# Designs tried in a protein design chat: VHH binders against p49116. Part 132

Target 1, 238 residues: p49116
Amino acid sequence: EGPLLSDTHVTFKLTMPSPMPEYLNVHYICESASRLLFLSMHWARSIPAFQALGQDCNTSLVRACWNELFTLGLAQCAQVMSLSTILAAIVNHLQNSIQEDKLSGDRIKQVMEHIWKLQEFCNSMAKLDIDGYEYAYLKAIVLFSPDHPGLTSTSQIEKFQEKAQMELQDYVQKTYSEDTYRLARILVRLPALRLMSSNITEELFFTGLIGNVSIDSIIPYILKMETAEYNGQITGAS
Key: E = the ipSAE of ESMFold2; O = the ipSAE of OpenDDE; V2 = 0.75 times the mean of E and O plus 0.25 times the DockQ between their complexes.

## First folded at step 9 (VHH)

Design x22 (framework vhh_ozoralizumab_d1; at its last look DockQ between E and O 0.01; V2 from the best seeds 0.00; counts 0 for: pae E 16.4 > 2, placed apart)
Fold by ESMFold2, look of step 9:
Structure x22 (fold): chain B 238 residues (1-238), chain A 119 residues (1-119)
Amino acid sequence: as target 1 above (238 residues)
Amino acid sequence: EVQLVESGGGLVQPGGSLRLSCAASGFTFEDYGMYWVRQAPGKGLEWVSSISGDSSYTLYPDSVKGRFTISRDNAKNTLYLQMNSLRPEDTAVYYCATEFYDSGPLDYRGQGTLVTVSS
């Protein structure tokens, strides 16, 4: 076959709600995160290898990895989103909840550790100056992960992951030929993604959007959407 | 309303060839992967082939690899299955499906198209 990804899969443009409010609020954070989620799902759905795996396999893969794709998206779009400002606002709200004794100490610790891990991940990716091609291949590697429980067609998924890894290797060696360790430094960042908690991500970024249901439960409906519907959700246009 | 309509089945001798068609409507055809499944009488559904929206990826199980060829014409919203070197064990009702819609007993399904391979 041909390459796993084409240049059209490298484009990843997030448009933020306008205007940015003087004080960040739940609505702005949820809208911004929702746009990134739909952009990430549109990206995954558009990959020809993903399309060829079939309906049940597609849904299972995305349910297993949506948080990793979302987290890579946060890192890629951190400047456009003003992610550091969003996280600071969340921490400030959390401090107020502690003073008012509204959250358990164990939950607060979990949430703060997650925010710290997320910040460190995004900082490490920014320090490496990860480009759009590298992000696209990293997202493909996490999407085509054969080690999630309950998957069918794992041998084909593994072949696609190996293809993504080989194409990333070829790209890095061609583009960064004088940096012998770049590929290794990039790949050692991936295990941190698996440790990110999807339920805490939902609490941080999607409060008020999903109510009492998880992102996991709406994935099948998001994956069915047409390109025009994705564009409406990504930009908020009518 | 999403519709998938299979056609092109029939009676054919072992070693013969047949081309199935699936007419699609009600969705943006080129944005979706497509696949064929089949069901022999009294058996479950068996995956037969898959193709990506732009046709750059095709997949086959070993049972049909080299004999069957999946293709699509996005201008005509039509999926095809070219079946060569047919065997009696290929006898089944053939259904087409998208990655998110299928012609099976659930969702937007037609009657399929019967292929009978017999002397």
Scores: ipSAE 0.259, ipTM 0.679, lowest interface PAE 5.2, mean pLDDT 84
Fold by OpenDDE, look of step 9:
Structure x22 (fold): chain B 238 residues (1-238), chain A 119 residues (1-119)
Amino acid sequence: as target 1 above (238 residues)
Amino acid sequence: EVQLVESGGGLVQPGGSLRLSCAASGFTFEDYGMYWVRQAPGKGLEWVSSISGDSSYTLYPDSVKGRFTISRDNAKNTLYLQMNSLRPEDTAVYYCATEFYDSGPLDYRGQGTLVTVSS
C-alpha cells in the first residue's frame, strides 16, 4: 500500500466569493462557508484510502467529523477568508436577534462562547505556524477517527488513522528535527475540536443558505457532487 | 452517462479460477474508487472488493481475502477481479460499481456477469 497522503493532498486552496462586499452579509458568509465545506469534503474524496471505503462508511465518517474538518479548514484558511472579519460580522448579525429578544440569555452565551472557541482555536493554530502538510495529516487523523458511534469497519479506519499519525510523525521529524516536541504540541490541539458544537457551527455559518436542511442530510450529496455542480446545488438549497 | 459492462463469468469447478473484467465509460475512471459486489441467488448484495482510483489501496472482506485480487487499468478504463480458489459459495452474479452500500440498490453498476462454481 502507498502512503495515505501525497503532495497532492497538501494543496488546500479556498476560493472566496467575488466580489467581496463592503458589508459581509449572511449570504456571503454562508457561501464562503459552503465553499470551505465543499473543499473539505472534496479533499476527503481525493484520498485513496477514503475511496476504498464504501459510501456508507464514507458518509458516516464525514457526518461524524464534518465540523472538525470545517474548523480545521477555518484555521487553515483564516487569512484568505478574513475569518476575524467574518466572525465579527456574525456577531453583529446576532446582535439583531438579541435586540429582538429572539434568543435566551443562555443561548446567547453558548453562541458567543462557541465563536470565542473558534477564534481561539484558529489563533492557537496560527501561533503554532502549522504548515500545509501538518494540516493535511491532522485532517486525515480527524477524518479517520474510529471512535465515533455507529461506524462500520472501525478496524480499517483505525489503521488509516494510525497511518496518518505515522506519516505526520515522520514529516515533523524530518522537517522540524530540532523541535522535538512539535508533534505533541500539534496533536494536543485536536481535543479542542471536539468541544465545538456542530449545531452551533451550522447555525452560524449555514442557516442563511440551507435553511432547515441539515449539513448532515446534504453530506451524501456533496460527496457525490462534482465541482462544477457545487454552486448550483448548494446555493439553491434554501 | 456512466456505463459499466462486466464480463468473464462462467462455470468453474471448485478450486478453479476466473478473471472478471469491467469496462467503464462515461466518467473519469481514474478519479473514482471502484468496487465489485455480488449477489447470490436468494441473497442480497455483498461487497467483494474495493480499489482506489490510483490502485494504491485495495480492500477485501474476509470471505474473499487471499483468494480474490482487484486491479484496474486506468489507461483502458477497465476494472478486474482475479478470483482464485473458487468455492460453491462464491456462486453469484458479479457487478462492478462506482458505488457500493452495505444495503440497498446500486444505481451505478453493470448488468453483471454470472459466476457459477459447481462440481
Scores: ipSAE 0.583, ipTM 0.845, lowest interface PAE 0.8, mean pLDDT 91
ESMFold2 (binder alone), look of step 9: mean pLDDT 81; pTM 0.819
ESMFold2, look of step 10: ipSAE 0.000; ipTM 0.168
ESMFold2 (binder alone), look of step 10: mean pLDDT 80; pTM 0.813
OpenDDE, look of step 10: ipSAE 0.549; ipTM 0.829

Design x23 (framework vhh_brivekimig_d4; at its last look DockQ between E and O 0.05; V2 from the best seeds 0.00; counts 0 for: pae E 13.2 > 2, placed apart)
Fold by ESMFold2, look of step 9:
Order: C-alpha cells, then structure tokens, then sequence
Structure x23 (fold): chain B 238 residues (1-238), chain A 119 residues (1-119)
C-alpha cells in the first residue's frame, strides 16, 4: 500500500578506507569495493518488499543481480571512490603488460572492453546528473527483475518492479517537470548493466576478498549478517 | 573458482634442500604472475618470491636471494620453489598466491605446505 522505498533508502553513504595509499594497490581497491558491496546488499535487505519475498528468494535475487547493483553503486559513488583514478591505474598497468608481452592478448582485450563499458556507463550517469532518489529507484528496478532464470515468486517480483517504475515516474515528473524525456533517458541506461561481466568485476575489484571465494558463494552470509557484525566486518573488528 | 594446492614440504636438516610445488586450476595460469608467501609460527605473512606469467622476470626477498629459485611450467599449470641451503628461520607454512597489480593475494582458506628445518 505504501511507497516501495522510504527516505531512509535514499541515503547511500560510502566511507573509504583511511589512509589512501600513495600508490593504488589491490588491497585498497578490494577493501573499497567490499564496502560498496556490503552497503548495496544491506540496502537491498532493508527494503520491506524484499523482506516479504522470503530468504530463499532473496538469495536468488541478489545472486542474479549483484553485479548490476554493484555497478550502479560504482556510478553513484564514483567521486568518493576516486573511481576514474582506479580505472586509469588499471588501464596503465594493462597497457604496460601489453607493451612487454606479459599477458595473453585475448584476456587483455576482454578486460579492456569491460573497463571501457564501465567508464562509459559511469560517464553517462554523471552527464544525466542522476540524483539519489533516482539511483534508489533504479536499484529497485534492477533488484526486482522477474526475468532472471531460476527465480520463484516471479509474479510478486514483477509487481514490485512495476511499483518501483511507477514511483520513479512520479518522482521525475514532479522534480524535473520541465524535462519531458528525463525518465526515458534514465531508463535507456539500464540495459547496459546486463552486459557487465560478473567474473571480470570479481577480478578487477574482489581478487583479494576471502582468498579464493566467489561473491556468489558469500551472498547468503552477507544477507544474514546482523548490523553489528556488518559494522565490525567493515571497520575491521572481529 | 580458483584452486591452489601446495605440496613438497617436510622435515629437513639445516643446509638441506626441498622443492615445493603449487598446482593451479580455475584460471588461465599463464596470464598471471605468481608468488610464494610464508608464515612462521607466531609471525605475520612474509613475501618470499614472485614470477611473471611468462617467466620474464623474477623477484626475491633479501632473506632468500641466492638460495631459493622460483619457476613455473605453464603447460602443467604448476608453480615451483626450489629451496637450497635451508636454515632454521626458513621454517614456515608456505603458500602460493595469484598476483594482481603486482601484489600477491592472500588465500586464508588454503592449507599450504609445511617446511620444518630442524637440527
């Protein structure tokens, strides 16, 4: 009956590890990315509609869309993360490896294409000046996607997605009343998220997390983690 | 999923030799640099050695230079560490690690292979 999201779901504040190193390294990148991942998953967990679907469905949804949520988070937090600096450092490293013939050409090409797509997505979102309300509803539309394979309760998921779309429409029409096509320009960005490779995202941002464990395997544990344990994990407490 | 399995550890006298192996799977081995890291009882991890994907460069910690040799066989997806002139301070649990950005990654779920150098 009520709105799908409340004002508490619009707040999305990422805090970065301190201090920032003189040279970027995998540990800093992995910790920064881990903070964004945990923030994104606990954002999803806090939504009453998500809670209503049940634990098994929740795990399946997040496994299907975590990379899309993460990529939206990268775009939203690109400035505070210094994402352009991180990606430039990765590109320079890969270009030096090509120059020295240290890596296979096929793998380097795949990674470079992924980085280019990520940069283009983040730049397009910045050019549209997407605000926090718009990001929150875009994340909800991505989260409640009924067409992922293997999902149960797809009719209820579809209803939640429709509600997220309606609330985004209402918000944009009220807030940007002079921009008739803003909603269309925003929604056209979403298909690009399905083109992002989860295994390359893991390699770029999560190689140091938990050693050899994939993001897919830890999602159930992150979703069950209490807020106190979450704060302890992010701050380095045991 | 990445899997690294270390072997070749054991008990050896000071001055002896051991050859460690690391069998790798779940990634394109030749595309990545690899490292050996060791952890002595009651101490933090210590980087030992690194090798590039094509073996074009190798690096060694000062404590092992001239005694240890890192190598790899990309056709067998295997990393090696030849350890000569072993000393009691080389006693540690030895891990192999996949590199990214020139940094060895920690694998806290791996068992490693134990090397004990005793009198």
Amino acid sequence: as target 1 above (238 residues)
Amino acid sequence: EVQLVESGGGVVQPGGSLRLSCAASGFTFEDYGMSWVRQAPGKGPEWVSSISGDSSYTLYADSVKGRFTISRDNSKNTLYLQMNSLRPEDTALYYCAKEYYGEPLSDYSSQGTLVTVSS
Scores: ipSAE 0.000, ipTM 0.148, lowest interface PAE 13.2, mean pLDDT 80
Fold by OpenDDE, look of step 9:
Structure x23 (fold): chain B 238 residues (1-238), chain A 119 residues (1-119)
Amino acid sequence: as target 1 above (238 residues)
Amino acid sequence: EVQLVESGGGVVQPGGSLRLSCAASGFTFEDYGMSWVRQAPGKGPEWVSSISGDSSYTLYADSVKGRFTISRDNSKNTLYLQMNSLRPEDTALYYCAKEYYGEPLSDYSSQGTLVTVSS
């Protein structure tokens, strides 16, 4: 049929809480992360192919890949978010937990490695100078991954992923014709996303969740959120 | 349309108490955490307290911990803030907001309720 993505899906503008506090507290980090999460989920929702899969399948897909989408979002919005500063703040907060003996040595190592992986991934994407179209297609490829357990309509999901890949290929070939291996360099970054734990990501960015609600459990509600409501809240005063 | 209407504010002496209420409509109240935020004259908004949808979890800013108690009645779609041992620095316009995560996502379009603590 038509293309999987349109120019409207390339736009991915994150609005940060304003003003930025002098001290990046847990609430600021969590709010920032939540905005990115909402933006990512609603981006997915805006894709006609995604809508065509139905609510149950949509929810399952997002549950499976939210961490990867979120991480791609971090990379894409790293400058606007001041991600390095946020990560430093997270580390500082983590230090407090360490001092309070709340984490085992192994857990500390695991969490620190996760932060390192996030930083490295984002740095690598920055070095590649990934543009908005490429990010959109990468997110689509990640979103329409058929190899997650428990998914329905896997054949259709696979077709959408292939379409995303083909469109990305066409875009890269057209836009970066002088860089023959750009597509390969971009795609080879995707496996790094699956090396990162969603649980640790949730712990680092969403520790301030009310009622110990998991990202997994709130995804259906995020996907049902009205765009107007989302936009109103995002653009509103914080 | 989401509507939040705060009430219960007033003038109180230091050491006094007030109970704020927030009537919510336009959304499934029990499905959302709720927060209180306040804005003092000349200052930016300050998060005060949050409560989970099922009231199983509550959070407080250090500035109000031990003095304020957040609660809710889902059958009435109402959020509450019991404020005890009030101080002059608690003087502010108080807003309620849906709490998504960490910090409330709100446009602060509601009128709020004014709390004045003064001798």
Scores: ipSAE 0.008, ipTM 0.270, lowest interface PAE 9.6, mean pLDDT 88
ESMFold2 (binder alone), look of step 9: mean pLDDT 82; pTM 0.834

Design x24 (framework vhh_brivekimig_d4; at its last look DockQ between E and O 0.02; V2 from the best seeds 0.00; counts 0 for: pae E 16.1 > 2, grease 27.2 > 24.2, placed apart)
Fold by OpenDDE, look of step 9:
Structure x24 (fold): chain B 238 residues (1-238), chain A 119 residues (1-119)
Amino acid sequence: as target 1 above (238 residues)
Amino acid sequence: EVQLVESGGGVVQPGGSLRLSCAASGFKFEDYGMSWVRQAPGKGPEWVSSISWDSSYTLYADSVKGRFTISRDNSKNTLYLQMNSLRPEDTALYYCAKEYYGEPLSDYSSQGTLVTVSS
């Protein structure tokens, strides 16, 4: 058995819709988010270990961790996405909706806190200066999490997660030998991902594309998309 | 109140064509992207297609690319889905969707329009 990840899995290039509008409308945000989601799922599909788990297990894993993968993707692609601008736009749109729909104070607080958590997480990752290899392994660790309910092949999933962790450790030790506690510092960020609501993330980034349909429901179809079709969507080709 | 009303569904033979419409009201239609989703009997919802607010950008599911065309007329507050070369597997309830910030989000609902492709 070879390594869990190869250099090909380190590449994670997000292409934004072009041109970027002066005003980031709801659809632009949703399109951008969808591209990131597709990229993340495509990335997962490209991992041989992930493929080895079979379609049902793959679907279950992605359903369980898509929010975490997406959030890591946001952090990794924050500059390319102009994430701060997107989040500001989301807040503005939210404010308009609040005024129009008279959302409850509790709901407002919940959503705003979520946005804050997203921003904070991404900022923390930027501060740590996480590189592409580290992101790849962090995503793998998140992807191959055996502790989600309803998963099959949990032993195998755990094995893959351990392998990801070991490879990350090796990488960090090799690359950042002078920083003894870098691995721990990086891994300690992962729990923050579990504090974020997938429902709120879905509401903020995806409501324009799926309406009342859940990301959970469309994940199997995204995972079945052909690579060529995916590339066409990512590049903005219609 | 946001309202989306789908129409245009029916029974068609394989290889046939249908054109679905979605009449939107209760929001500024031209400011929002729109999408089509479908749900086949016994299956979960499937995303079909999306279109930007100004029609400058369109997306399609792999299963419908080359056969379906999404479009909109902002002056009529209407979303369209031209469905060509229909297949039995296209049989489903078709819904149009819009972004919504509400409490709860589950208040967003539509009856859909039924498309049946059979010989």
Scores: ipSAE 0.024, ipTM 0.307, lowest interface PAE 4.7, mean pLDDT 88
Fold by ESMFold2, look of step 9:
Structure x24 (fold): chain B 238 residues (1-238), chain A 119 residues (1-119)
Amino acid sequence: as target 1 above (238 residues)
Amino acid sequence: EVQLVESGGGVVQPGGSLRLSCAASGFKFEDYGMSWVRQAPGKGPEWVSSISWDSSYTLYADSVKGRFTISRDNSKNTLYLQMNSLRPEDTALYYCAKEYYGEPLSDYSSQGTLVTVSS
């Protein structure tokens, strides 16, 4: 009936921890990533269509797609986050993990390949000059994916995804009318998100925050948290 | 004893180029990632670039992207930094580091190589 997203869902303002340390370290990386994760999940929570699916479906949907939402958030906020600097610091951290026998050499190669894929994805999105509206609809397409196993209400989820796709198409055609192939170029970037491993993302960005607890186990808690409570609980040691 | 010896620094005009080298010994070079770090006068250390042990991944600070290229030759135990389109703000002491957890600077010392970009 109404639009899937409003202009309030286009705003995606990430605030970084301050001040930036002289050396990036695990605590700064984890706090930065946690802020992005919180922002991404509260963005999803704010969508009326998401709210309409019900609490259990909400949790299942976010568990299935949080890594893709997080990766889109990284691309959107890459400059604000100084993502290339963070990725370099993560590389340094991984070498220490080898020295302490925390990671094997084969695992390091897998993680380095993942970092390269992430950098290539972010660069490709920057080269296309993806705007805030386009990011919002891409996130909605990713969020309302009916293909994930174990979901209920898949017919309704599919309808919301189709609506996100149609609204993106309308936006691109209106805003970029001289670029006939822009929508196609944008949409062909989405399959790369399915290649991103949530387990490696957890290892890269969240190892110092959670210990042995996976992101998918805390998602129901994050979805319930107020912004002020988040700063007190998830990052209360910072 | 781990030894890292930097060379190739000097004085160059803005827009010029330099190639830095880092000769490594005392450890199995091909097993470790390597980084370049710089320290401008009166400033703290600033990470510049990193390269994986097999050169399959490279990373750069935003301030040097497109101008600097990191590389390594594992047969010579040598790390390189090709620096093009140099600017006055690139003036710093440059040193290489074997990568360690959360600390881009090792606990063993090196002298670094000075790069000065001025008219």
Scores: ipSAE 0.000, ipTM 0.109, lowest interface PAE 16.1, mean pLDDT 79
ESMFold2 (binder alone), look of step 9: mean pLDDT 82; pTM 0.830

Design x25 (framework vhh_brivekimig_d4; at its last look DockQ between E and O 0.03; V2 from the best seeds 0.00; counts 0 for: pae O 11.1 > 2, placed apart)
Fold by ESMFold2, look of step 9:
Structure x25 (fold): chain B 238 residues (1-238), chain A 119 residues (1-119)
Amino acid sequence: as target 1 above (238 residues)
Amino acid sequence: EVQLVESGGGVVQPGGSLRLSCAASGFTFEDYGMSWVRQAPGKGPEWVSSISGDSSYTLYADSVKGRFTISRDNSKNTLYLQMNSLRPEDTALYYCARHYLGSEYPDYSSQGTLVTVSS
């Protein structure tokens, strides 16, 4: 009954701090990532189906999938963010840290592997020319994932996910009518999101942003924020 | 959740000694370099000392060289600062910090413990 998403849910505009530094700048990385996180949480909160699940279910759902939503946001906004430049600055720093023995070799390997997985994911999405409608439905499919442990209302969540899948299929068939395999190629990208570590995402993009707490610990507060406060966080206004 | 908790601050006379401890949890402690930072009343943060994950690399600010010793015990997930020959100008809030990706930029910092050196 009615579409899962409206045209207002397709808009996803990220504005970056300026200027973009040539070298590792932790504050620039964290500000850029913070804007994307709050944009992503505001997007999720605005969906009527999400609102219908209730506040406790909303919190549990976002805790389970925030890293996947964030990673889709990185892919969608990779050009605007100059994500390749940000990741190159981090890689350059990690190579210097090896020379100075300031971070263990095993941790460096974990972080480097995560960066390469992230770059591969973003490149694959760019090669498919995923559009804003497709990203919106992919985010909805990720958001309404019923298979995360500890969720309530899993049957309702599954129904919303199936609705997002059906609406994506309808959109792709209408918009890309001559590309028989486009939907399948898009959907097979999603499992890679489960390989992304929220711990490493926090270290890369959110270090020190919120004191000594994890992103999943502050999600209830983020979801309850007033719209004006969201807009301040999304644009970097103090 | 990354957690850093210090202890060992207090009031001491000039020339006295204190030993600060910083207990770490929520991460693989030996993977990360650590620092002590201090902030005197009305002033900005001042780096004091750093130590690598395996303790092979230590650095000190000129103002504390020869008086302070940084160390760590990776089996106890604890960072230490031995402060000897304390001076009134050492009065500050002392906190420990973890290094971001092996840099000396702090990514997590403790709450801090007050050290007061007064006659």
Scores: ipSAE 0.012, ipTM 0.392, lowest interface PAE 8.5, mean pLDDT 84
Fold by OpenDDE, look of step 9:
Structure x25 (fold): chain B 238 residues (1-238), chain A 119 residues (1-119)
Amino acid sequence: as target 1 above (238 residues)
Amino acid sequence: EVQLVESGGGVVQPGGSLRLSCAASGFTFEDYGMSWVRQAPGKGPEWVSSISGDSSYTLYADSVKGRFTISRDNSKNTLYLQMNSLRPEDTALYYCARHYLGSEYPDYSSQGTLVTVSS
């Protein structure tokens, strides 16, 4: 029918908690991450094609790709979030936890590598100077991934993904006509997202807030949350 | 019009208990996650606890975990906060809000209810 994304889907503005504390505590980090998560989920919900898949299917999609969407969001919002500072704070908090919990060397290595991968991914995206349209389409491509296990309507999901890819291609060709291989350079970054553990991401960004509750378990609730609630949270922070 | 009215605050000794209530009106209560937030004198707002619309999901700040219990009765459009083992540092104005997760800034709130923990 119509395009998969519109200009309304390009806007992706994260509002950080205010004021910023002198010391980035676990609560601030978790709150910031939660806002990004909500923004990402509600962005997905705002896509007509996503809505058309139905509640069960789109919930399954988000459950499958929330970590990737979140990571793309981190990259896109890295400056407004002061992501480098947040990651440094996370490392510091992690060090304290390591001392207290006596985590295994292997676990420490795994977590630190994850942080490194996050940083590297975000840096790589910054170097590519990805714009808002490109991010929107990349998120759509990630969202409408048909290759996750347990999904229904995979044929339709695939069609949406193809549409996202085609629209991205058209955009890049139009906007960056002098850069013949820009599309390829952008798309080859996506596999890096699959290398990142959702469990570790959850542990690093959300442990202080959700406790024993998983992101997976709260996704259905986030998706049914009224936009007014989310908007109120974001606007009320100022 | 959305209205939230808190009650149940008062003066209690350390180690005591209080149960706060929040009466909601003007919206479909069960469709919203609800939260408790508190503001101590001289301090900024602090998120305390949240509960999903169907009560299947609850969250607590570390400062109150194990001591406070959030609950709701959707048939009565009422949110509750059971506060046990109260401490002086729990002294604050408590108010309810339409919020999910650990947001420090409520969407809607009333005047709140004052909890004072003092010997």
Scores: ipSAE 0.006, ipTM 0.286, lowest interface PAE 11.1, mean pLDDT 87
ESMFold2 (binder alone), look of step 9: mean pLDDT 83; pTM 0.828

Design x26 (framework vhh_7n9e_1; at its last look DockQ between E and O 0.09; V2 from the best seeds 0.00; counts 0 for: pae O 10.8 > 2, grease 27.7 > 24.2, SAP .695 > .668, placed apart)
Fold by OpenDDE, look of step 9:
Structure x26 (fold): chain B 238 residues (1-238), chain A 119 residues (1-119)
Amino acid sequence: as target 1 above (238 residues)
Amino acid sequence: DVQLVESGGGLVQAGGSLRLSCAASGFTFSDYAMYWGRQAPGKGREWVSGISWKGDYTAYASSVKGRFTISRDNAKNTLYLQMNNLKPEDTALYYCAREYLGSEYPDYWGQGTQVTVSS
C-alpha cells in the first residue's frame, strides 16, 4: 500500500577494514568484499516487500541477483572502497598467480575482460553521478527481477519491480526535472549487469574467504544473520 | 591438509637480528605467492612482506624496508624472513600466509611465532 522504499533504504554506508594495508592482499580484498555483500543483503532484508515474499523466495531472489546487487554496491561505494586500487591489486595478484599450466589463455582473457567490464560499469555510473536514491531504486529493480529461472511468486515480484520503477521515475522527474532523459540513461545501464559472470566475480573478490564454499550456498545463512553478527564475521560466514 | 608452521621467533635486543622460517605442507608450495604478517599487542594484523611464487618479486612495508628480507626455498617448501636491525616496535606475533587468487584455493596462515624486541 505504501511506497516500496523509504528514506531508511537510501542509506548505504560501507565500513572498510582498518587500517588499510600498504599491500592489498587477497585477505583484505575478500574482507572488503564480504562487508559489501553483507551490507547489500542486509539492505534487501530491510525492505518490507522483500520480507513479505517469505524466506524461501527471498533466498532464491538473492541467489539469482547477488552478483548484480554486489556490482551496484561496488559502483556506489567505489570511492570508499578505493575500488580502482582494489582492482589493480586483484590484477596484480592474478598476474602473480597465473601459471601457464593452470589457466588457459582464453580463461585469462575472460577474467581480464570481466575486470574491464566492472571498471567500465563503475566508471559509467560515476559519470552519471547517480545519487543514493537512484541507487536504492536501481538495486530494488535488480532485486525484484521476476525473470530469473526457478522463482516462485513471480507475479508479486513483478509488482514490486514495477513499483520500484515507478517510484524511481517519480523521483527522477521531481529531482531532475530539467533532465528529461535521465531515467532512460540510468536504466540502460542495468543490462550491463547481466553480462557479468557471478562465478568470475566470486573468484576475484571472494577467493580464499570461505574455502570451497560458494556464495550461493552461504546466502541463506547471511540472510539469517543478525546485523550485529556480520560486523563480527566480516571475513565470511565460515 | 594445508599447514603453515612458523618458527625462529624469540627475544632479541634492539639492533639484533632474527630469521623466521615457515614450513609449508599439504599443497604445492611453489604454486603460491606467500607473505609475512604480524600482529602487535592491541593492534590489528599488519602486512610485512610478500614474495611471488617464483621468488622473482618481493615487496615490503615501508616500516621494514631495508631491514627485512623475504625469501623462499621451493625445494624445501619453506618461506623465510630475515629481520635485521630490529626495533621495539617490531615486537609482534609473526605469521606466514599463503596468497593465491583462485576459486579452488583458500587462503591459509599459520599460528605465528612471537618476536619480542627489548629496548
Scores: ipSAE 0.000, ipTM 0.231, lowest interface PAE 10.8, mean pLDDT 87
Fold by ESMFold2, look of step 9:
Structure x26 (fold): chain B 238 residues (1-238), chain A 119 residues (1-119)
Amino acid sequence: as target 1 above (238 residues)
Amino acid sequence: DVQLVESGGGLVQAGGSLRLSCAASGFTFSDYAMYWGRQAPGKGREWVSGISWKGDYTAYASSVKGRFTISRDNAKNTLYLQMNNLKPEDTALYYCAREYLGSEYPDYWGQGTQVTVSS
């Protein structure tokens, strides 16, 4: 009957490659995003409730929600990542691509709309000043979603999600007791995560490092990686 | 997943011709500008030729202009490079590439097809 998360699961510290380039740099974007993805996957892996579901269920859950977890991570780490600078560089490039006839108008529109939705989500979370505990519980609610197709153990997953929701409610009521509607304002942000396209997230952030494969195909390997092995791949050590 | 598969390379005598093909799958080919690059033995990669997403604008490196022609067939998801009047310095591994959001940075490229031009 213990809490779903311990205080080690509230800490979410992203370190960035340095220094940040002045211009669009695909390698910098991909390395930065890969660090966030690794941190997000290993955050999920560290949760005892997640471990209790077993390896096949773990992989299925993360495949279904990785983009939502990644987007929450972007919002939580937006300042340390200089996300607004990265997105502005991409937007400026896309505007020039219209004149260079290198990308179709339909695709440019799709990508620009996605960026606008991402910026709006991150701004709304910053305006609410979502704290680390709230982010941890929101990530848990997203992670333990029983609604995704192909899942096993859905009754247990649902119970973990309900526990995450209850613990978030208790935390918000205790910590923000004078703000009656804070929980409701937080929860109404979650549907926006389902509007984020994993296809466009991959194109924006993961082109250049993952090759010609999708994120969901490499998730089993990321979940099994040790931190030392990942650092070797990022630094080029072999 | 994205796949780019080149074909049509081979051994050819100087002055000869080859036509390279690049079969694309896993994305909406007609949304993206494409280009050919090459890598000669012991050398870095060289941009060769590019084409707009609907095929109405083409560009060429000065070393191949007038000899190579890039084209695309969006209905067949295929990129082409017609290579005429080949020279020994054209010997290289030729690969097709997609651009990252229309930038000069490639986001996907194929394994390539070898072109060898003998004197």
Scores: ipSAE 0.260, ipTM 0.694, lowest interface PAE 3.8, mean pLDDT 86
ESMFold2 (binder alone), look of step 9: mean pLDDT 87; pTM 0.873

